# Ledger of designs, part 92: miniprotein binders against q96jn8r1131to1294

Target 1, 164 residues: q96jn8r1131to1294
Amino acid sequence: TLEFLENHGKNILLSNGNRTATRVASYNQGIVVINQPLVPQLLVQVRIDFLNRQWTSSLVLGVITCAPERLNFPASACALKRAAWLLRGRGVFHNGLKICEKFGPNLDTCPEGTILGLRLDSSGGLHLHVNGVDQGVAVPDVPQPCHALVDLYGQCEQVTIVNP
Below, E stands for the ipSAE of ESMFold2; O stands for the ipSAE of OpenDDE; V2 stands for 0.75 times the mean of E and O plus 0.25 times the DockQ between their complexes.

## First folded at step 9 (miniprotein)

Design kl23 (at its last look DockQ between E and O 0.04; V2 from the best seeds 0.00; counts 0 for: pae O 1.6 > 1.5, placed apart)
Fold by ESMFold2, look of step 9:
Parts: sequence; structure tokens; C-alpha cells
Structure kl23 (fold): chain B 164 residues (1-164), chain A 96 residues (1-96)
Amino acid sequence: as target 1 above (164 residues)
Amino acid sequence: DEKERKIEEIIYRAFEKVDKGELEEALELIVEAIRLAVENKDEDLLTWAIYIIANIAQELGDPELLEKVLELAEEAYELTKDPEIKWLIEYLEKDK
């Protein structure tokens, strides 16, 4: 079953059978990783449960292509220095390089209840789903294996894995 | 150890400066980080710093800087054979 890994950011509390992640302090230290690698036909979805609009930035969503059990998580996903493909705000980033200026919705404005999904296609393209609607390929040809990652950053204080 | 943490902090601060549109400050920081990473022989931080200066050059829209970044990446790839640098070179060359 899909769960968040026990190896996570320092400010995360896992609950609901490790399917819910809550950031319980500060604005960062909120990285969580899904316990299974993405494979074709696997759709990993999380629902945004709670936002604090005091912050201007919100969650980061993406994949890492290195083994998550040995990863020392930085304070934020944007400080992952290798093997990271991230959707942040309106952009797509690889290791801090912006490779797409605008893709899908602005994650900083997604409301509570939004369901965000990640899957690979047969060519290794990373697709974003928003409320069940495929937004197309965010990243062509992602190396495999890779794991879905969520950084409960800024506004985002709780997410839950849905459609297990 | 402490040098690695300092270099990593400088690189991340350069990334944050890009977010704020402070591109010249970001460039100054990342150039220093590259020099320190080379001096410290930290291949992983050098690779990351090259990604960040590529981002800065892209945001500035400076073709001379982009060409210098590509040259730096090619030299670093010959020394390290890091596949992340190879990916970056291919990315930068597709836009030529």
C-alpha cells in the first residue's frame, strides 16, 4: 500500500497509517517521500488538507531518482542538490535549474481539497494530474527508479495520500 | 566538513537570490561557491553549483555567460564523468 516513508523532514508528523503528513512547526523541514517507486500505470495522489495562507509559497511536488532511505533531507526540497525533478510554483526544476517556466497550475494558489497526482508514462515522462485531469508531461524521460516527493512548504501544512 | 556546509549554504543562497530576482548578487555568490568547491575538491557541490550558475545565466539571458558555463561544464565532465553534468551539457546544447 502507498505510505509516506518514516524517513522524512524533521517537522513532519505521520498519522492515519502513514498516509497523512502534517507539518507541525515552522515553514520548512517538511519533506516526505512515497514508499514505492513510480512505475508505469501507478498514480500517486495526495490531497491538500490544510493550508496556512500567511505564507506566500506553498508545497513542492516532484520525484527523486536516488534511493530515499540514504538521503539526508535538507530543510527544503529546493536544496536537493542532485537527482531531483521538482514542480514549484509555476515552474519545473532539475537540481535548481528551471527547465520549464510554466507548467500546470500555480502550486502556490492551489486551494485545500486539490488532489495532485504523479505518474510515469511508458516513455518515462512524468505527468501531473490535477483533480483527476492529466496536465501532460512535466518532465520527459525521468530516470528510473524514482520516488514521488512532497515538500510541505510554507502554506501547506497537511496532505493525505488518496486512492491507495 | 565545515567547508562543505559553508559551500552548500552559499549555493542555496544563490538559488534563493534568483527567486527574488537578485541575479547579480546570485552570480557573485555562485562564482565564489564554484571557486571554493574546486579548492575543496568537492565534485558533488561543484556539479550542483554548475547547475545553479546555468540557471542564473539563463535568467540573465546572457549568451556569453551561457557559453562560459557550457565550457565550465565540459571541463568538469572530463574530470568527473558525472552523468548529471552530461545531462546539463546536452540540455544547454539543444538551445544552440
Scores: ipSAE 0.763, ipTM 0.906, lowest interface PAE 0.8, mean pLDDT 91
Fold by OpenDDE base, look of step 9:
Structure kl23 (fold): chain B 164 residues (1-164), chain A 96 residues (1-96)
Amino acid sequence: as target 1 above (164 residues)
Amino acid sequence: DEKERKIEEIIYRAFEKVDKGELEEALELIVEAIRLAVENKDEDLLTWAIYIIANIAQELGDPELLEKVLELAEEAYELTKDPEIKWLIEYLEKDK
């Protein structure tokens, strides 16, 4: 079953069989990684459970290709300098650099209840799904194996892994 | 681009300061990043830095600082017309 790894950001509390992640302090230190690597055609989804309007910006979603169990997490996924492909706002970033604009909703403005998904296609393209709708390829030719990463940043204080 | 790399390094250093709870120093670094981003007309890094400084300011809980962030965001928007910055301005104004 899909769940978040025990290796996570300092402000994260896991619950619900490690399927729910809650950031319990500040606006950062909220990175979590899903235990199983992405495989082609498998949709991995998380639901935004709670937003705290005290903060600005929101969650970062993406994948890492390094070993997640040994990763020393920075305060924000945006500070990852290697092996990281991230979606922030409407942008797609690789190792901290913006590589393209992404179609679909701005992640910073997604309301509670939004379900965000990641899926690899047969060509290694990483797709973003929003409420079950494929938004297209965010990153072409992602190295495998890779793990889905969620950074509970800013407004985003809780997410839960949900089944498609 | 050398200037771009410099700005990014400053931002990363700011994150390190945040990790250590040294928010005042992080703030100074991000302000520098903003200045350089404006000079280099780097809209992406500018937008990023504006979001970072907003959160730092919010955690510090200084209303005067928050007002300063709003001013910086407004100036940034005038320069870039970035819709993300516009959104941030609206957000900050509504949640004062």
Scores: ipSAE 0.329, ipTM 0.715, lowest interface PAE 1.6, mean pLDDT 91
ESMFold2 (binder alone), look of step 9: mean pLDDT 79; pTM 0.753

Design kl24 (at its last look DockQ between E and O 0.61; V2 from the best seeds 0.00; counts 0 for: pae O 4.6 > 1.5, pTM O .769 < .8, SAP 73.266 > 70)
Fold by OpenDDE base, look of step 9:
Structure kl24 (fold): chain B 164 residues (1-164), chain A 96 residues (1-96)
Amino acid sequence: as target 1 above (164 residues)
Amino acid sequence: DELERKIEEIIYRAFELVDKGELEEALELIVEAIRLAVENKDKDLLVWAIYIIANIAQELGDPELLEKVLELAEEAYELEDDPEIKWMIEYLEKDL
């Protein structure tokens, strides 16, 4: 079953069989990684459960290609040194390099209840799904294996893994 | 390692400067980080620094700098067959 790994950001508290992640302090230190690697045609989805409007920005969603069990998490996913393809706001980033200016909806403005999904296609393209709608290829030819990553950042204080 | 920590701090600062749009200062810092990373033979930090400078180059719209970054990436790839480096090379080539 899909669940978040025990290796996570220091402000994260896992619950619900490790399917729910809650950031219990500050605005950062909220990175979580899903245990099973993405494989083609597997749709991994998380639901935004709670937003705290005290903060700006929101969750970052993406994948990492390093071993997640041994990852030393920075305060935010944006500070990951390597092996990171991230969706932030409307941008797509690779290890700090902005590779796309506008992609899909603005993640910073997604309301509670929004279901965000990641899926690899047969060509290795990483797709973003929003409420079940395929937004297209965010990142072409993603190295495999890779793991879905969620950074509960800013407004985003809780997410839950949901089945398609 | 003290040197490693220093390099990381420089890279982080450069990264922050990029986010603020202070690209020229970021460039100066990241070049130093690259130099130190090469000296210290730290491949991970070198790769990270290369990504930062690539971002700077793109934001500055400096094709010459992009070419230099590409060269650095290719050299790095020769030293370490890293799929991320390969990905970056392919990406940069499309942008040139």
Scores: ipSAE 0.020, ipTM 0.425, lowest interface PAE 4.6, mean pLDDT 87
Fold by ESMFold2, look of step 9:
Structure kl24 (fold): chain B 164 residues (1-164), chain A 96 residues (1-96)
Amino acid sequence: as target 1 above (164 residues)
Amino acid sequence: DELERKIEEIIYRAFELVDKGELEEALELIVEAIRLAVENKDKDLLVWAIYIIANIAQELGDPELLEKVLELAEEAYELEDDPEIKWMIEYLEKDL
């Protein structure tokens, strides 16, 4: 059963059997991680439940390739110093290096109700899904094991894990 | 370590400046962060700072700076076989 891991950002409250994450303060400290690594047949999906348009930037989505259970999360996913492959805005980043300028939709403009999905293909490529539509390979050949991550940043105040 | 956290904040600030398009200010900050990380012998922060200066060099489109970043990364990799530095070197070399 997919749940958010108990180790998470300081401003996160988990609910709904640990399938819903809510950022209850500030604009950051909102990193959550799915409790199982990605495998090729697994599609991890979250729905954007609540946005606060007071902020200009929104959630970050991606994977980490290090063990998340004891990781000390930084205030923002973009401050992960290593082992991070992130989708932010329209860009794809590895440890702060932009490796793709424009991929998929602009995450900063996704409305409430948007369902965002991550999966690995058979070659280890990381795919983004948006409302059930495969956007293609964001990151080729991601090291495994890797773990799906959501940073409830800025606008994004609540997400819920949903089934495919 | 309080100094370590300050270096981390400088590196992250440089990343934010790149996002805002303030590339010259970002470069000044990251060069100082690299110097401090080397002096403090903070390997994880050095690796991260190298990633950020690579991003800055890429955004500037400055091939001379990119070559200097690659030289720095190769020196860091020769001292210690960090697979994330190796990945970045290989990535940037295919862009040249």
Scores: ipSAE 0.627, ipTM 0.853, lowest interface PAE 1.5, mean pLDDT 90
ESMFold2 (binder alone), look of step 9: mean pLDDT 73; pTM 0.658

Design kl3 (at its last look DockQ between E and O 0.74; V2 from the best seeds 0.77)
Fold by ESMFold2, look of step 9:
Structure kl3 (fold): chain B 164 residues (1-164), chain A 96 residues (1-96)
Amino acid sequence: as target 1 above (164 residues)
Amino acid sequence: DELERKIEEIIYRAFELVDKGELEEALELIVEAIRLAVENKDKDLLVWAIYIIANIAQELGDPELLEKVLELAEEAYELTDDPEIKWLIEYLEKDL
């Protein structure tokens, strides 16, 4: 079953059978990774449970293409130096390079209750889903294996893995 | 490694400055980070710094700077044989 991996950001507390992640301090150190790689039939979905609107920026969503079990996570996903493909605000980033300026909704404005999903298509394209609606291909050819990642950054203080 | 941590912080700070629209300050920082990464022989930080200077050049919209970044990436690829640099070279060539 899908769970958040035990290797995570230092400000994360896992609960609900490791299906809920809560950032319990500060605004960062909130990276979590799903415990199974993405495959075309797997839709990984998380629900935004709790936002603190005192912050301007919110969660980052994406994938890493290196093994996550022993990875030394930085304070924020945007500081991942390698093997990272991230959705942030409306932008798509690879290792800090913006490769698409506008894709999908602005993640900084998604309200509590929003369900965000990631999956690969058969060509290795990374798809974003928002409340069950496919937003299209964010990244056309992601190396496999890759793992879904959520950074509970800024506004985002809690997410829960949900079934599609 | 204290120096490695310092270089990482400079690179990330440059990335943050881009978000704030402080592109000239970001460029100054990333050039210094590249110099330090080369001196420290830190292959991984060099690769990342080249991604960030590519981002800065893209945001500036400066074709001469983008061409220089491509040259820098090609030199780094010869030095590192890093597939992340090869990906970046291919990406930048499509923009030119």
Scores: ipSAE 0.762, ipTM 0.905, lowest interface PAE 0.8, mean pLDDT 91
Fold by OpenDDE base, look of step 9:
Structure kl3 (fold): chain B 164 residues (1-164), chain A 96 residues (1-96)
Amino acid sequence: as target 1 above (164 residues)
Amino acid sequence: DELERKIEEIIYRAFELVDKGELEEALELIVEAIRLAVENKDKDLLVWAIYIIANIAQELGDPELLEKVLELAEEAYELTDDPEIKWLIEYLEKDL
């Protein structure tokens, strides 16, 4: 069963069998990691449950290639020191380096109810899915094993892991 | 470690400056951080700093600076054998 790990950002409260993450304070400290590593043909999806428009920006979605259980999370995923491949807005980032300017829809403007998915293909390409639609390869060759990461940042205050 | 803390603080400040678009000042800070990270033999902070400087160079759009960053990354790789630095080198080489 796909769940968020107990090791998470300090402003996160897990519920619903650790399938729902809620940021209960501020606009940051909201990183969560999914327990099972991504493997080819596994589609991991989260639904944006609640947006608080008091803040700017929204969730960051991506993967980490380090062991998540003991990771010390920064206030935001963008500040991860290493081993991170992230989707923010329309950009793709690796360890803070913007490696793609425009990819897929703007995550900052995805409404509540949007279902975002990550999937590795057989060649190690990381795909983004939006409401079931494959947006293409965001990262062509992701080191494995890797874990899906969601940063409940800014507007995004709650997400839930959903089955395909 | 006090030095480690100092390095980390510098990197964080540089990172914040990048977000504000203050790229020149960020560059100065991150160069210092890299120097200190090498001195302190802190691989993790070195990797972090090198990626940040690469991002700064990219945002500035300065090809000469990018080339210098590549050289710096290569030197760092020689010191650390870190696969993420190797990745960066390969990435930068594709754009130069």
Scores: ipSAE 0.799, ipTM 0.909, lowest interface PAE 0.6, mean pLDDT 94
ESMFold2 (binder alone), look of step 9: mean pLDDT 80; pTM 0.758

Design kl5 (at its last look DockQ between E and O 0.88; V2 from the best seeds 0.81)
Fold by OpenDDE base, look of step 9:
Order: structure tokens, then C-alpha cells, then sequence
Structure kl5 (fold): chain B 164 residues (1-164), chain A 96 residues (1-96)
């Protein structure tokens, strides 16, 4: 069963069998990691449940290649020092380096109800899915094992893991 | 560690400056961070700093700076065979 790990950002409360993450304070400290590592053919999806429009930015989605159980989470995914491959806005980032300018829809403007998915293909490419539509390879040749990460940042205050 | 904290603060500030588009100032800060990271032998901070300066160089569109970053990364890799530094080297070589 896909769940968020108990090791998470300090402003996160888990519910619904750890399938729902809610940021209950401020605009940050909202990183969560999904328990099972991504493997080829596994589609991991989260739904944006609630947005707080007083903020400008929204959730960050991606993967980490370090052990998530021992990770000391920074205030935001953008501050992850290493082992991070992130989708923010329309950009793709690796450890703070923007490796793609325009990819998929702007995550900062995805409305409530949007379902975002991550999937590894047989070649190790990380795909983004938006409402069931494969947006293509965001990151080619992602190191494995890796875990899906969601940063409930800014507007994004709640997400839920959903089945494909 | 006070030095580590200082390095982190510099990196965070540089990162914020990058987001604001103030790349020249960010560059100055991150260069200092790299120097301090090397002196402190903090591999994690060094890797992060190198990635950030690479990003700055890329955003500036400065090929000479990118080349310097590549050299820095290569030197860092010689000291510690960090897979993420290796990745960066390969990335930069393809982009240059």
C-alpha cells in the first residue's frame, strides 16, 4: 500500500491511513515522501485537495535518491542539498540546477482536483502524468532506487495519494 | 558547527538571489561558499554549492564561467568520487 512516510516536514499532519498529507501551518515545512520506491511500471499519483491562494507558488513534485527514513527535511524541497530531482513550476531541477526550462503544465497553476503522477519507464526515465495524461520524460535515467517526494509548498495545503 | 552554518546561510542567500534574478551577487556569494566548504571539507555543502554555481552560470549564459565550473567540478571529483559530481561533469560536458 502506498503511504506517506512518518518522517516528514514539521508542518505536516498525516491522515487517512497516511495517504493524506495536510500542511497545517505557514507556507513551508511540508515535504512528504511516499514509502515505496518507484519501480518501472508503477504509477504513483497524488491529488491536490486544497489550495490556499494567499500564496504564489505551489507544490513541488519529484524524487529523491537517498534514504528517506533518515532524511532531515529542509523547509522546502528547493533547499535539498543533494539527491533531488524536482519539478517546480514548469522547470525541472537537479540539486538546484535547472535542467529543463519548460516541461508540462505549470505546477504553480494546477487547480484543486488535479492528479499528478510519477512513473519510471523501462529505460529509467521519469514521467510526469497530469490527470492521467503522460506528459513525457521529465528526467532521463533517474538513479534507482528513488522515492517520490511531494512538497506541500505555498498554495498547496493538502494532497492525497490516489490509485491509478 | 559555526562554519557549516555560515556556509549554509551563504548558500541559502545565494539561492534566493538566483530566484530574484540577481545572478551577479549570487555568484559572488556562492564562490565564497565553495571556498569555505572546501576548507571545512564539507562534501554535501560543496556539492550543493557547485550545482548552484553551475545554475548561475547557466542562467547568465556565460560559457566561460560554465567552463570554470566544470573545472571546479572535476577537481572536486578528484578529491571525492561523488556520483552527483560525476553527473554534473557529464551534464556540463554535453551542454558545452
Amino acid sequence: as target 1 above (164 residues)
Amino acid sequence: DELERKIEEIIYRAFELVDKGELEEALELIVEAIRLAVENKDEDLLVWAIYIIANIAQELGDPELLEKVLELAEEAYELEKDPEIKWLIEYLEKDL
Scores: ipSAE 0.746, ipTM 0.884, lowest interface PAE 0.5, mean pLDDT 92
Fold by ESMFold2, look of step 9:
Structure kl5 (fold): chain B 164 residues (1-164), chain A 96 residues (1-96)
Amino acid sequence: as target 1 above (164 residues)
Amino acid sequence: DELERKIEEIIYRAFELVDKGELEEALELIVEAIRLAVENKDEDLLVWAIYIIANIAQELGDPELLEKVLELAEEAYELEKDPEIKWLIEYLEKDL
């Protein structure tokens, strides 16, 4: 059963059988990780439940390729020093290096109700899905094992794991 | 530990300055962070700082700086065979 891992950002409260994550303070400290690694063809999906448009930036979505259970998470996913492949805005980042300027929709403008998905293809390519529609390969050949990560940053105050 | 946190803060601040378009200030900070990471023999922070200066050099569109960043990454790889540095070297070589 897919759940958010108990090791998470300091401002996160888990609920709904650890399938819902809420950021309950500030604008950061909101990293959550899915409790199982991605396997080829497994689609991990989260729904954006609540946005606070008073902030300018929104959630970050991606994967971490190191073991997450005892990792000391930084205040923001963008401060992950290694083993991170992140989608932010329209950019794709690896450890703070922008490797793609435009990929998929602008995550900062996704409305409440948007369902965002991550899956690996058979070649280890990381795909983004938006409302069930495959946006293509964000990152070719991601190291495995990897775990899906969401940073409830800025606008994004709540997400829920949903079934495909 | 305190110095490690200071270096981490400088690196992340440099990353944030790129977001704000303050590329020259970001470069000044990341050069300082690299010097401190080398002096403190903090290999993990050095690797991350190399990623950030690569990002800054890419945003500046400065091929001479990119060549210097590649040289730095290669030197770091000679000290430790870190696969994250190898990935970065391969990435930068495609751009050059």
Scores: ipSAE 0.842, ipTM 0.932, lowest interface PAE 0.5, mean pLDDT 92
ESMFold2 (binder alone), look of step 9: mean pLDDT 76; pTM 0.700

Design kl6 (at its last look DockQ between E and O 0.81; V2 from the best seeds 0.71)
Fold by ESMFold2, look of step 9:
Structure kl6 (fold): chain B 164 residues (1-164), chain A 96 residues (1-96)
Amino acid sequence: as target 1 above (164 residues)
Amino acid sequence: DELERKIEEIIYRAWELVDKGELEEALELIVEAIRLAVENKDKDLLVWAIYIIANIAQELGDPELLEKVLELAEEAYELEDDPEIKWLIEYLEKDL
């Protein structure tokens, strides 16, 4: 069963059998990682449960390609130095380099109840799903193994892993 | 350890400045971070700093700077066969 790892951002509280992550302080320190690597056609989905409109930026979604169980996470996913492929706003980033300016919807505007999904295709392409709709390939060839990551940043205060 | 932390902070600050559209200030910071990472022989921070200066060069639309970044990445790759640098070189070569 998919769960968030116990190794997570400092401001995260896990609940609901480690399937729900809540940021309980500040606007950052909210990185969580799914406990199993992505494999071709495995769809990992999270629902945005709570947003705080005080902030203008929202969650970051993506993958890391190094083993997550003992990593020392930074305050923000955007400060991951290596092995990170992130979707932020409308952009796609690798280790801080913007590799795509406009992909999928703007994550900063996704409302509560939005279901965001990540999967690998058979070629190692990383797909984003939004409310069940495949947005296409965000990253064409992600190294494996990789783990799905969510940064409960800014507006995003709670997400829950949901079944497809 | 303390110097490594300071280099990380400079690199991240440069990234934040790019996000705010302050490209010239970001470039000044990242050049300093690269110099410090080289002097400290911090290969991981150097690789990350090369990614950030590549981002800055891309946002500036400066082909001469992009060529210099590619040269820097190639030099770093000659010193250590790092798959993150290899990926970046291939990425930059498509744009040039």
Scores: ipSAE 0.785, ipTM 0.913, lowest interface PAE 0.8, mean pLDDT 91
Fold by OpenDDE base, look of step 9:
Structure kl6 (fold): chain B 164 residues (1-164), chain A 96 residues (1-96)
Amino acid sequence: as target 1 above (164 residues)
Amino acid sequence: DELERKIEEIIYRAWELVDKGELEEALELIVEAIRLAVENKDKDLLVWAIYIIANIAQELGDPELLEKVLELAEEAYELEDDPEIKWLIEYLEKDL
């Protein structure tokens, strides 16, 4: 069963069998990691449950290629030191370096109810899914094993893991 | 380690400046962080800093700086064959 790990950002409260993550304070410290590593053909999806329009930015979605259980999470995913491949806004980032300017929809403007998915293909390409639609390869060759990461940042205050 | 903490703080500050678009000041800080990271033989902070300076160079649109970052990355890789440094080298070689 897909769940968020107990090792998470300081402002996160897990519920619903650890399938729901809620940021209960401030605008940051909201990183969560899904327990099972991504493997080819596995689609991992989260639904944006609640947005707080007080803030401007929204969630960051991506993967990490280090062991998540012992990570000391920074205040935001963008501050991850290493081993991070992230989707933020319309960009794709690796360890803070923008490797793609425009990819898929703008995550900062996805409304509540949007279902975001990550999937590895057989060649190691990381795909983004939005409401069930494959947006293409965000990262062409992701090191494995890797774990899906969600940063409940800014507007995004709650997400839930959903089945495909 | 006090030095490690100092380096990390500098890197975080540089990162924040990059996020704000204050690239010149970020560049000054991250260069110092790189120097200190090398001195302290902290590969993790070094890798982080190198990626940040690459980001700065990219945002500035400065090909000469990007070339310098590539050289720095290559030197770092010679010291330790870090896979993320290798990735950066390959990426920069394709982009430049």
Scores: ipSAE 0.567, ipTM 0.812, lowest interface PAE 0.9, mean pLDDT 92
ESMFold2 (binder alone), look of step 9: mean pLDDT 75; pTM 0.698

Design kl7 (at its last look DockQ between E and O 0.71; V2 from the best seeds 0.00; counts 0 for: other shape alone 7.279 > 2.5, SAP 78.447 > 70)
Fold by OpenDDE base, look of step 9:
Structure kl7 (fold): chain B 164 residues (1-164), chain A 96 residues (1-96)
Amino acid sequence: as target 1 above (164 residues)
Amino acid sequence: DELERKIEEIIYRAFLLVDKGELEEALELIVEAIRLAVENKDKDLLVWAIYIIANIAQELGDPELLEKVLELAEEAYELEDDPEIKWLIEYLEKDL
């Protein structure tokens, strides 16, 4: 069963069998990691449940290649020091370096109800899915094992893991 | 460690400045952080700093600085066989 790990950002409250993450304070400290590593042909999806529009930015989605159970989370996924491949806005980032300027839809403007998915293909390419539509390869060769990460940042205050 | 904390704070501040577009100030900070990280032999902070300076170089559109970053990364890799540094080297080589 796909769940968020108990090791999470300080402002996160897990519920619904650890399938729902809610940021209950501020605009940050909202990182969560999904328990099972991504493997080829596994589609991991989260739904944006609630947005607070007093903020500008929204959730960050990506993967980490370090051990998630012992990760000391920064206030924002964007500040992860290493082993991070992140989708933010329309950009793709690796350890803070923007490696793609324009990819897929703007995550900062995805409305409530949007379902975002991550999937590894047989070549190690990381795909983004939006409402079931494959947006293409965000990262061509992701080190494995890796875990899906969601940063409930800014507007994004709640997400839920959903099955395909 | 107080020095480690100081270095981390500098890098984080530089990172925030990059996000704000304050690239010149970020560059000054990150160069200092790199120096300190090398002196303190802090691998993790060094990796982070190198990625940040690479980001700065990219955002500035300064190919000369980017080349210097590549050199820095290569030197770091010689000291420590870090897969993150290796990735950065490969990435930079493709774009230069």
Scores: ipSAE 0.711, ipTM 0.880, lowest interface PAE 0.6, mean pLDDT 93
Fold by ESMFold2, look of step 9:
Structure kl7 (fold): chain B 164 residues (1-164), chain A 96 residues (1-96)
Amino acid sequence: as target 1 above (164 residues)
Amino acid sequence: DELERKIEEIIYRAFLLVDKGELEEALELIVEAIRLAVENKDKDLLVWAIYIIANIAQELGDPELLEKVLELAEEAYELEDDPEIKWLIEYLEKDL
């Protein structure tokens, strides 16, 4: 079963059998990682449960291609120095370099109840799903193994892993 | 340790300045971070700083700066065959 990994940002509280992550302080320190690497045909989905609109930016979604169990997470996913492929706002980033200007919806505007999904295709392309709809390839040829990552940043205070 | 944290802060602040459209200030900060990372022999921070200056150069739309960034990445790769640097070189060569 998919769960959030016990190694996570320091402001995260895991609950619901480690399937729900809540940021319980501040606006950052909210990185969580799925405990199982992505493989083709595995769709990892999270539902946005709670947003706090006092903040202007929201969650970051993506993958890391290094082993997450002992990784020291920075305060924000965008400060991951290597091995990171991130969806932020409408942009796609690799280690802080914007590689695509406009991809999918603006994550900063997704409302509560939105279900966001990540999967790899057979070529190693990373796909974003939004409410069950494939948005296409965000990142071609992601190195494997990789793990799905969510940064409960800013507005985003709670997400829950849901089954496809 | 203290210097490493300082360099990290400068790099991340340069990244965030791009969001604010302050590209000239971002460039000045990242150039300083690169100098400090080289002096401190911090290979990981240098690699990350090269990614961030590549981002700034791309946002500026400055092909001469992008060529300088490519040269810097190539020099760094010759000293250390880091796959993250190799990826960046290949990325820059496709569009340059």
Scores: ipSAE 0.849, ipTM 0.934, lowest interface PAE 0.5, mean pLDDT 92
ESMFold2 (binder alone), look of step 9: mean pLDDT 71; pTM 0.651

